# VH-VL binders against Defective in cullin neddylation protein 1 (DCN1), part 2

Target 1, 240 residues: Defective in cullin neddylation protein 1 (DCN1), of Yarrowia lipolytica (q6c0b6)
Amino acid sequence: MVRSDWRAQEIRRVMTFTGSKEKTARDALEKFDWNVEVAIDHILNTPQVDLSGASKVFDKYRNADSDEIDLDGTIQYITDLGLSLEEPTVLAVAMTAGSPSVGTFTRKPFVEGWAAIGGDTLPAQQKLCRSFAESMTSLNADFQKIYKFTYGFLLQEGQRVLPQETAVDYWRLLLTGKYEHLDKWLSFVTEKYKRNISRDAWNMLYEFMLFQAKDPSLESYDEDGAWPSVIDEYVEFLKE

## First folded at step 5 (VH-VL)

Design f17 (from e5 with heavy chain I105P; framework fv_ciduvectamig_arm2)
Fold by ESMFold2-Fast, scan of step 5:
Structure f17 (fold): chain C 240 residues (1-240), chain A 125 residues (1-125), chain B 110 residues (1-110)
Amino acid sequence: as target 1 above (240 residues)
Amino acid sequence: QVQLQQSGPRLVRPSQTLSLTCAISGDSVSSNSAAWSWIRQSPSRGLEWLGRTYYRSKWYNDYAVSVKSRITVNPDTSRNQFTLQLNSVTPEDTALYYCARLGMPTFGGIYFDYWGQGTLVTVSS
Amino acid sequence: QSALTQPASVSGSPGQSITISCTGTSSDVGGYNYVSWYQQHPDKAPKVLLYEVSNRPSGVSSRFSGSKSGNTASLTISGLQAEDQADYHCSSYTSSSTYVFGGGTKLTVL
């Protein structure tokens, strides 16, 4: 809609009461049929984010024909963030920007994801990536979110389970230096288990790593408990 | 373990189409963590990347400028393979042709991690 | 000529260290940290030796190391062994979203 003199005044009023930008005020007013009180209430009760900065970053790397950041754009983008394409911090970027698959970003989740955490310029995103890198150095709640995200990120259309070789590559990427028994887990998976990896198996390894850190001898491991069969088989393997 | 197995004619006459197939096992041609390339090698000129195909929501094909007008790299999801077609060949296209996987753990591995056995194609007569 | 410049040959004795250079431009080697190195024995396909300048795939000896300064990437082989005698090829991603290779370097172990 074209902005009228009366509407310009109402937009300015909403901006004054809320501290919002003009577009936020206008959008709220249009949504609630130019009811100033309802628009003010909505803005005050809804987090305000400016999407324009993150959209400009997306525009720098997108393929104009598809309006997606494709493989080429991803390589350039990750390089400009100061990251190696193979470092685990790239998975934090993929999660933050809502990447649907390896080597691809789409506009809406990229723009909304970065805007939500103040990533409205390339330098701001670079700073946030340094913070993400800190989260990737040990087992912690933020790392666990990225770890769990990774499984779905790697699944392809029609896949219900992750190929074993893919899971092994990403366990090495994510868990090297963080799980003392990683080599034994990988030997178990490749030499004994020899099956594709379910989401439950992926997620429960994380819980098992925390459990084993507290009880290295596994004396308190309850084989009659709620652990999935893959973990039971792994504990049997460790007894050998 | 990923394996690439090549097949196709080893002798092609000038002006004909060179056609090679690369069969994939241990991965999918539509894998979102891979791209599939053709690379050739000649004694007089080293290794030369020709093109790639990969799937990300849709199929993408990229080609080296030197061959772009003559080359097609096509995936076949039903047979889990991809092909090279090079039109209007000349003796200069005589080379050892390799298919190769461009692997991408996360977005890393923009390097050729698995190679086919190679096919020597002679363009003569 | 190849897009990336490598010496045609290099030689060394067992136990020595040798270095192979790979020189490009700011639109390939100088612009990206996406340089890979491939080892090729006679009548065999190339095998990846290093990627992203200095990373080693599983199973590659720590005797192989990589570095980059400006437009030049380098492969260093320490503790040279007879089995290292092979051709070595560098490759780089480019600003045109393509891949280029060097001319290859023949390593002779004396």
Scores: ipSAE 0.190, ipTM 0.638, lowest interface PAE 4.3, mean pLDDT 87

Design f18 (from e5 with heavy chain G109S; framework fv_ciduvectamig_arm2)
Fold by ESMFold2-Fast, scan of step 5:
Structure f18 (fold): chain C 240 residues (1-240), chain A 125 residues (1-125), chain B 110 residues (1-110)
Amino acid sequence: as target 1 above (240 residues)
Amino acid sequence: QVQLQQSGPRLVRPSQTLSLTCAISGDSVSSNSAAWSWIRQSPSRGLEWLGRTYYRSKWYNDYAVSVKSRITVNPDTSRNQFTLQLNSVTPEDTALYYCARLGMITFGSIYFDYWGQGTLVTVSS
Amino acid sequence: QSALTQPASVSGSPGQSITISCTGTSSDVGGYNYVSWYQQHPDKAPKVLLYEVSNRPSGVSSRFSGSKSGNTASLTISGLQAEDQADYHCSSYTSSSTYVFGGGTKLTVL
């Protein structure tokens, strides 16, 4: 039993039993140290997705030298998706495709992310983007996931807090038309608070927007409660 | 807030290398939400984009076809600046040279939002 | 020779509207919604007025508006003011992933 011949036989065995493609069988075997039983169990208990379609989309936009979609590839790709480079729906694409930073996509997160939701062709991804755009029109659970994702996406290497200017730009992008008091929040942050924005401050604004929508007078707001200091300071600002 | 300040020789002899520096304040040359370009302006050609550099997990450089064989755009993270080197210059490279930021929000706005003051470079013997 | 075609000059009186055209090909203006407009006063660097055909940066007057039809983008300036007297440049992204500019248009406010 030569090693390469042995492995080819185990791949074939997994393929035959599971109905999976060669790459799926090989990847499962490699992940579980060529334990056939564990690999078969993993495949049968994990929804199988065809990665070849999404991989072909990636190949259309990648830089051949780096095997990455760089800035030029990103501009062409977002254009072909039917999106504006500056619309909030692009952040849903970034989250879905696991973009590491603005203007870049890498193969594995892109292919796996799109394949997981049926984005196997450019037209299928265009259709999914229209669905994402609908989710971006109001405060909802899908929008909240993208909102929270955005903070980490914008952090640069070594940053623990987001510069205030960056936070303001993306709050305008994400919350315009969705938060009635957005201009007051932005005035508070720039004129009174004047500090960089923590992840907790970013996340808790979302909870506060929901709270204020239910209680516009803030009559039930408890300063001695569990709200972070940034929200307490904002409520004080609103009372002035 | 963001400011670009240019420096470099204003007179270059034909066949030599034109070298200009753009110093950045209010932003980082390695910012993942920016790209840094050189653009020149001459009476005969108008505004002409020459090239850019930007950082996204690694450095990328892109150049206009017309200058690709002669141009290098280099970032310097320690001094927060980027440079233009244009080799084998001719009198036709005489122009007002600008550095500019390509600002990005989400996956990019492809417009030049901040410009340096400009440097007139004359190529003559 | 500029890649995008603009009229060399336009003129108008205070309070009027003027339009400046920017004509390219299907490989630039016609192929993408990535047209920008820049205003340049004498001895100054260009300043962005519009991007992505019709979007205004913060601080740019609503008197400046943009549109595109086929291979031609247009900048319209309404309610002309003396300070609008300047050179106006269009720019477009291209299918070669580069940027091209028009020849510029000198606006004279009479």
Scores: ipSAE 0.582, ipTM 0.795, lowest interface PAE 2.3, mean pLDDT 89

Design f19 (from e5 with heavy chain G109A; framework fv_ciduvectamig_arm2)
Fold by ESMFold2-Fast, scan of step 5:
Structure f19 (fold): chain C 240 residues (1-240), chain A 125 residues (1-125), chain B 110 residues (1-110)
Amino acid sequence: as target 1 above (240 residues)
Amino acid sequence: QVQLQQSGPRLVRPSQTLSLTCAISGDSVSSNSAAWSWIRQSPSRGLEWLGRTYYRSKWYNDYAVSVKSRITVNPDTSRNQFTLQLNSVTPEDTALYYCARLGMITFGAIYFDYWGQGTLVTVSS
Amino acid sequence: QSALTQPASVSGSPGQSITISCTGTSSDVGGYNYVSWYQQHPDKAPKVLLYEVSNRPSGVSSRFSGSKSGNTASLTISGLQAEDQADYHCSSYTSSSTYVFGGGTKLTVL
């Protein structure tokens, strides 16, 4: 029917203009008597994220007793995303879905995180993960966000510093192929520094990698500058 | 540096509870980068995974279907150990019992990277 | 019977290569790239050799390699040495979120 075709067109117009899902567009149109302009204004002026799609993905992997995606659900979920369990792209998933710790997800951060970026179905999340994987191939702003997120993600309740062994494992995971001098940094940390790793040390290594890429000889390194002591000690180690 | 040391009775009578302890050093039983399992080995069934416990904001326990009605795996953070309790044992439960760690880098908790020394438990009268 | 099928025994001479197969179903070996291999010497606990089909932990010799095709995973040991004489066990994650093992393969170095 022509009238049905026109309503379908009105729904598509609202979806296209606002970026909303079909249900959000339809509900707004029904609420405002199929007035496209009022429906669009309502959606644009009312932050509406359709959580139903991401919630259905969560339901597929959750443990019904806890209403959480536990270790088993996480393994199935990461597999279904098309990711290997030990690839750095899973850290982008953990950040996006607000994972509280390795191997678990909780409903609210998972659903809200995915819905915010259009991850409303498993295929949509798979597509987004391919985009995340591209960001993980080099040092860039998106990678830096994942890198910085990782430190807090790995901290256990009550911890203020990362155990050295944990930091080393995740530096290998994140920086292999991206930092030419990674093995030297890891030798310094394990053989000379021998301390747990602070958030500042974690974050400032990233800044130092960018600095060293621009000045491989370290001629412009200012030991009286704002570098933390761990980086000063590393530069001393390199000059041995 | 991770070491798992097992202890517990090596002889259990049918219908009683089999109880073993795995003491952990070099890691924490509440580590958010590990899960702690019990695996047994017998001539009739080979290697058989029984269950695990792990901490991620709260404790989780997962058990193999074959033993789910009789098994409990319990952590003890104060002594940094975890235990196996298997109820209503029969001679079929006679096996070499191992505790083992599932280590995690990112989400890769699918292999057992450290094992205890093993405890041979005989179920007989 | 074990959930995964391995040959009961395999043999080789020093310097040769041997391969051990591990066959499951689409619900374990065929459905996931989460196959692990364990070496077990007499009166010792198993030690991991490979995980995720082909990854080696630190300290494991490059003589040990892994592959998978369909429902069958394979462990290959090249440059066979006397100390390789041991039992070898495969393991896989399953669609039931559990772990299953093969029956084990006794490797004899002649």
Scores: ipSAE 0.546, ipTM 0.774, lowest interface PAE 2.1, mean pLDDT 89

Design f2 (from e5 with heavy chain I105R; framework fv_ciduvectamig_arm2)
Fold by ESMFold2-Fast, scan of step 5:
Structure f2 (fold): chain C 240 residues (1-240), chain A 125 residues (1-125), chain B 110 residues (1-110)
Amino acid sequence: as target 1 above (240 residues)
Amino acid sequence: QVQLQQSGPRLVRPSQTLSLTCAISGDSVSSNSAAWSWIRQSPSRGLEWLGRTYYRSKWYNDYAVSVKSRITVNPDTSRNQFTLQLNSVTPEDTALYYCARLGMRTFGGIYFDYWGQGTLVTVSS
Amino acid sequence: QSALTQPASVSGSPGQSITISCTGTSSDVGGYNYVSWYQQHPDKAPKVLLYEVSNRPSGVSSRFSGSKSGNTASLTISGLQAEDQADYHCSSYTSSSTYVFGGGTKLTVL
């Protein structure tokens, strides 16, 4: 009891000085023979990432045989986050947790991804998801990262190009209300282009949306520039 | 467009094994965004989900408690199909059997989006 | 003896509205927003009509709408037409990661 009193006090001191959690403070003190100065220096000079919390969340939803959150685990997990499967915020979760494909999460990227941003409990992840939802309302740098991530997330093992119907579904999900000419782009892709979508085509549509917003007439469009052929064909289609 | 085409015997004797096949076109049985189910329909029980198979790094099979001891749902990647085997059948297994796809999409939600044509299987002596 | 409770039958005249209920428990209908409705014409496979309580797939008429309150989901068909005469089945995801169905409702358009 006498020994525990001074140790509890030192743990509290480290927590107060560094802002760390009790476990982080205790682990650092134990590692450095209860030397408060060295423990504080260690914590301040290393990321205060607690993997145990996010790991417990993963354990709640995983399939024990595979150690993966599979299709059923994903349905339950997304439900518990307070999200609809139809909302774009699910893609922010997939990016944050390093999901390899629709309906799957693997331990290491899930745990490390959530821990890196303080998602160490289900309630903490729910709060972060509300913040993600705000980022999904307009074109911005965070949205662009999620948009670009989505292409790789949708690819099946061995695929190098995305099926057109899949690309159309997710462009509609991601860009409705954000790109004035979305219906025209989707008509072009489905009725005129009729090909599968490359990663470059997916990524460059975002740049083209920003370009078209600045120059709606497309008078400054340079067809001899670095635009992919799909964008060149789309601009030609618009000028017909 | 996804299409599911069913085949298999329509008459089975009590105590024998009921076996049906569902051939898939327009999608892959190993698709990482789909699961492949068997659902049956009878006047006494209505629609009843029996089980599914799906691929995520490995194959998973899930079965309804009522049939778990007698049922196997197996994928065949070489023929792009999946099968139902139901052992030790009784007259209570007489039903219209459907194969169906459960798609998982952020746009469109979760539901049985494509169904086979159905196979009426009668279990009688 | 289906897991979800639906009325066995409902009827209406052309142009009227009808509502079909689907009652479960907190472990299915009450616990999740993953209720779907299927329309089935004689000798045909079920066709999805609504999913996630109230969402319509492309090609489904806006005359079909869905709602949920507590453990009960409802399908409403407005402006009834002769071709709406069919069986209607509700389905829900469950806390055991399975799917359950209602007993079905026969809609007669008089």
Scores: ipSAE 0.444, ipTM 0.705, lowest interface PAE 3.1, mean pLDDT 88

Design f20 (from e5 with heavy chain I110L; framework fv_ciduvectamig_arm2)
Fold by ESMFold2-Fast, scan of step 5:
Structure f20 (fold): chain C 240 residues (1-240), chain A 125 residues (1-125), chain B 110 residues (1-110)
Amino acid sequence: as target 1 above (240 residues)
Amino acid sequence: QVQLQQSGPRLVRPSQTLSLTCAISGDSVSSNSAAWSWIRQSPSRGLEWLGRTYYRSKWYNDYAVSVKSRITVNPDTSRNQFTLQLNSVTPEDTALYYCARLGMITFGGLYFDYWGQGTLVTVSS
Amino acid sequence: QSALTQPASVSGSPGQSITISCTGTSSDVGGYNYVSWYQQHPDKAPKVLLYEVSNRPSGVSSRFSGSKSGNTASLTISGLQAEDQADYHCSSYTSSSTYVFGGGTKLTVL
């Protein structure tokens, strides 16, 4: 059935007074039995996130049969964001949009993730990606979140630890130009350690990079402290 | 080091099914940072991408429009291999067939970084 | 006919630079920075030389460089050597989420 003129008018009224989108106005009116004053008060006093814009971006890239952005859609999407497929900023996109695995996106985390930070159009997402790229240039809190996210993102079903070769590739991607001793760490991992990489080893390397930057001689390093054994072995390797 | 080793019949009659296998070593067919393709080469058509299979929480298959109705690319995780089946072949399907790995999306870029040795398949009556 | 246009042949002398063009449309070369170049010696599988227009995989000589302008990508080989004599194929991602190739260019080192 066609919606009544009355309801359409009330939707427009709420939109006018609040500046909200049609969906937000309609949802509030339906929730409060079409009481305009209560709906307006609710919108003005409740944080609102417009999901419709981000949903339209998702619709552009999704496979209609699966309602998912698959590898083909991901390639088109990352290209349209102005990013190369081989750059660290793609991992910030994956985290923001709640990607379940490399090269795919699902509707709910994509829409909610982008909407939460104002990424409700492709141009808005492009601007946010430029900001993400700036955050990826050095060790900082935003970079650390992306770094830690990456480990879980790379684990596939059935994996308990990350294969060493995969960890090395992504350490090169993420840490080149950011960790002076990266080549030493990679030599340690491939030539001495020779084991698959645990989440703790991945996460604690970041803390160790910060520690070593403040104490390059490692004179304050305490092997009896809280450092995991992989870092203890690495420090021993460096002292050789 | 990744290596791709091909096997399968080199002579197929028109209207029959062309079947080739690509065995993988040094990587997993279910690797979430790779995709596995079939590409063929003929003097008249040059290089032609046919299709791919890849794993990202579930299996995906993509096929070139020109062969989509006749082609199946299937992974086999237990034997670490993937196969090409091309139905209802014609003499135009005569070509050197390669399996190839597509590089990683987030790291490595979009390119075919490892190739099998190639299998010349002749379709003749 | 191949989807991407390359010259059938090109030639040069040792030490020279040569350039091979690869022309497509706005739906492939012009629309994406996902152009790859492959070198193929007789009776061998293709070997990647460049990807994403200008990036080199590890182990590929810096004598190989790539560029793109509009719908045309170019491979340049500097300091030409006898072992560069081979067929060169360009490839591009497309708006239909497939891959297309050029017809190949035979490089003769004189």
Scores: ipSAE 0.468, ipTM 0.704, lowest interface PAE 2.8, mean pLDDT 88

Design f21 (from e5 with heavy chain I110F; framework fv_ciduvectamig_arm2)
Fold by ESMFold2-Fast, scan of step 5:
Structure f21 (fold): chain C 240 residues (1-240), chain A 125 residues (1-125), chain B 110 residues (1-110)
Amino acid sequence: as target 1 above (240 residues)
Amino acid sequence: QVQLQQSGPRLVRPSQTLSLTCAISGDSVSSNSAAWSWIRQSPSRGLEWLGRTYYRSKWYNDYAVSVKSRITVNPDTSRNQFTLQLNSVTPEDTALYYCARLGMITFGGFYFDYWGQGTLVTVSS
Amino acid sequence: QSALTQPASVSGSPGQSITISCTGTSSDVGGYNYVSWYQQHPDKAPKVLLYEVSNRPSGVSSRFSGSKSGNTASLTISGLQAEDQADYHCSSYTSSSTYVFGGGTKLTVL
């Protein structure tokens, strides 16, 4: 059971060349039949992430009985991040920490998500949240990623479409100040469309906002094209 | 639009269990964007929050300390409703009982955005 | 006996501004920015007026504003109108993950 002198030397060599801890070096060596070269290449080409810091943050807010951050822990956690519970930046946190649903975080996605971007302490997470807040101020690639994430985050198990009032609340949260015609879109959805919102409708509104910004008259809009029917109906509504 | 419709006995005898039901339309009792509360109102105590139930990966319940030993708030996903059961009632439990949605945007909002019509429950012999 | 302290009554004339206070402790009003205000007309359920101290739900007049300093939250109603005559209740989240209410304030528009 005791490790041989040769294995101890090989473990130390891998540790020295890679900067890894003993466990990481030993596991790589065992995986690759004690081939030092292959183990070193594996470690150097596999991101090494220290999960201990983010795990300590999780421990501060978790419910000990469930090992989950529940609603109570979430309130305190979001408050300690310096965020309001109803600001769009909270959705960036949910995406980063792999939150399964509103008001809940689970250990593995939380720890891995934060560790991957250097969120190893509460102050580091607070700093990252300030960067997230900046990304939430305009339409950009980071914002679009959070926007698209939000649909799945809000869907309940077994749901294929999002209730329209939920979609309206989150469009208002996400798109206020970013889409000139937001009130018109929300009026259309609530007063004319009156149906639940599909993932495709949610995602394609973002593309339509970009399209309308470039072509405000909608002269190049092709009703026979690939736009979903909800967008076709909205364009009809706008031309009435 | 969310609507909450209350039902249940309006007269309960001391020592018995007070039982009220709140039927939900326009939302799901297992909605991950809501929590479902019972709140009562009496001239002597004003508004008093009693408890809530909500679904986030599993069901959770929170109760006010004053009633925690006597109260259960239960969801019923098959009927899209939730109930209040308050055991061992006394005349001090006489009040107007409301069910209410605790609206949640992102991880909270922590305000009661829709209320039932109210049920006046009298505890007397 | 209410957890949060509000004045029992307040009065004002049309066009005037009035303020209603709501005082708690560091474990509720002072510890969190999760104070909400509710308007209740006779024989009606309460209706949310403000949440998170100062945020207005859609459809609530900008005449209603909220603030907080230490353990005291305040509701201010500007440009008083006859329909503002109602009971006003404050509520706060607590460190025990519960909610508490004030005793309520009866606003009379003279």
Scores: ipSAE 0.361, ipTM 0.688, lowest interface PAE 2.6, mean pLDDT 89

Design f22 (from e5 with heavy chain I110Y; framework fv_ciduvectamig_arm2)
Fold by ESMFold2-Fast, scan of step 5:
Structure f22 (fold): chain C 240 residues (1-240), chain A 125 residues (1-125), chain B 110 residues (1-110)
Amino acid sequence: as target 1 above (240 residues)
Amino acid sequence: QVQLQQSGPRLVRPSQTLSLTCAISGDSVSSNSAAWSWIRQSPSRGLEWLGRTYYRSKWYNDYAVSVKSRITVNPDTSRNQFTLQLNSVTPEDTALYYCARLGMITFGGYYFDYWGQGTLVTVSS
Amino acid sequence: QSALTQPASVSGSPGQSITISCTGTSSDVGGYNYVSWYQQHPDKAPKVLLYEVSNRPSGVSSRFSGSKSGNTASLTISGLQAEDQADYHCSSYTSSSTYVFGGGTKLTVL
């Protein structure tokens, strides 16, 4: 026999009135101190995103013991999306699904991120990934968003700056074929600069790439202007 | 420039524990872009992956079935190193032992990009 | 015994192309695109040549190329040079989240 306390009854009332799922009803009731009328009003006046589809995709790949998609689950998941694990499009997936670090996904950001853009099934996520791949082929606003996201994604617990080797690996991944002077930048960073990479240095390289594309001779470069010191040092390196 | 430097005894008696250390420079043992493995090489079996350790919100250890009952791979964040402990060794455990980094770019890579110098361990009485 | 099958030896002359096969099962080579190839000179640690079937790390010559068909991956070395004389090892990720290696192939440059 199913036993119900008063809370289960109120959850069922909210579900019946609103057509919402049990979790939506429970969350609204908890938010408004189990006031049924206020919870119903809130649900009816707040658009609800259906998280169940994306949650089922997560369940397919998660490690049951941790309720996380770990390295093994990530390999299978990215493969099933039709992606190479190394390709830049994986960073768009990491951003969309709120991955906390390389090789892992956690339930809440994964489910909410995919649901927000209609990624409610594996085939829908595959279709979205094809769109992401198109955005990763050139310097554009979508690419810049993923490029900037990548810095934070690569920072690990306790780090304020990115190790140089890591930055170099991801600049090669992201900028090969997109920045004609990439090898010069990487030589500067590894042979001359020799420091860990700040968020500002990461972000301002993107702006500098756009600037250099418009002015390849750097005639309009103003070292007394607003460029950070790392870019000033790089321009000095290029003139040597 | 990542470097892996191995240390540990080169001669172990049957039934003893084989213990090797791999010291890491140029990267962190808790790096979220790496996993740290032990691989051995013998003329009869070739290269054989033994196990790995890596950190992603918690420590994970994975071991090859052939050694799982006898092996432990342990990270040490304070000394930036990881160790191999292989219990109850037999002459069949005589091999050249390498530590190696499994480098990861995005969610991939999955190749051993840096290797230690190797340690020849002989199991004999 | 090694989990992946490679020929014990191959040989070629300078300027030729040679191919080394690596055969597994649907739980390793056939199930994943995570095949790596390693070159090992005498008394040296292995050095990665290819990963994810066909990708080359920075600094690896374009003479090294990789492919996969079904349960078999292949390493091709074009424009064979004397310094290519070495042992070549394939590796694959497995459905058990482990790594396996082939038995190795000794390449002799005649």
Scores: ipSAE 0.230, ipTM 0.619, lowest interface PAE 4.1, mean pLDDT 87

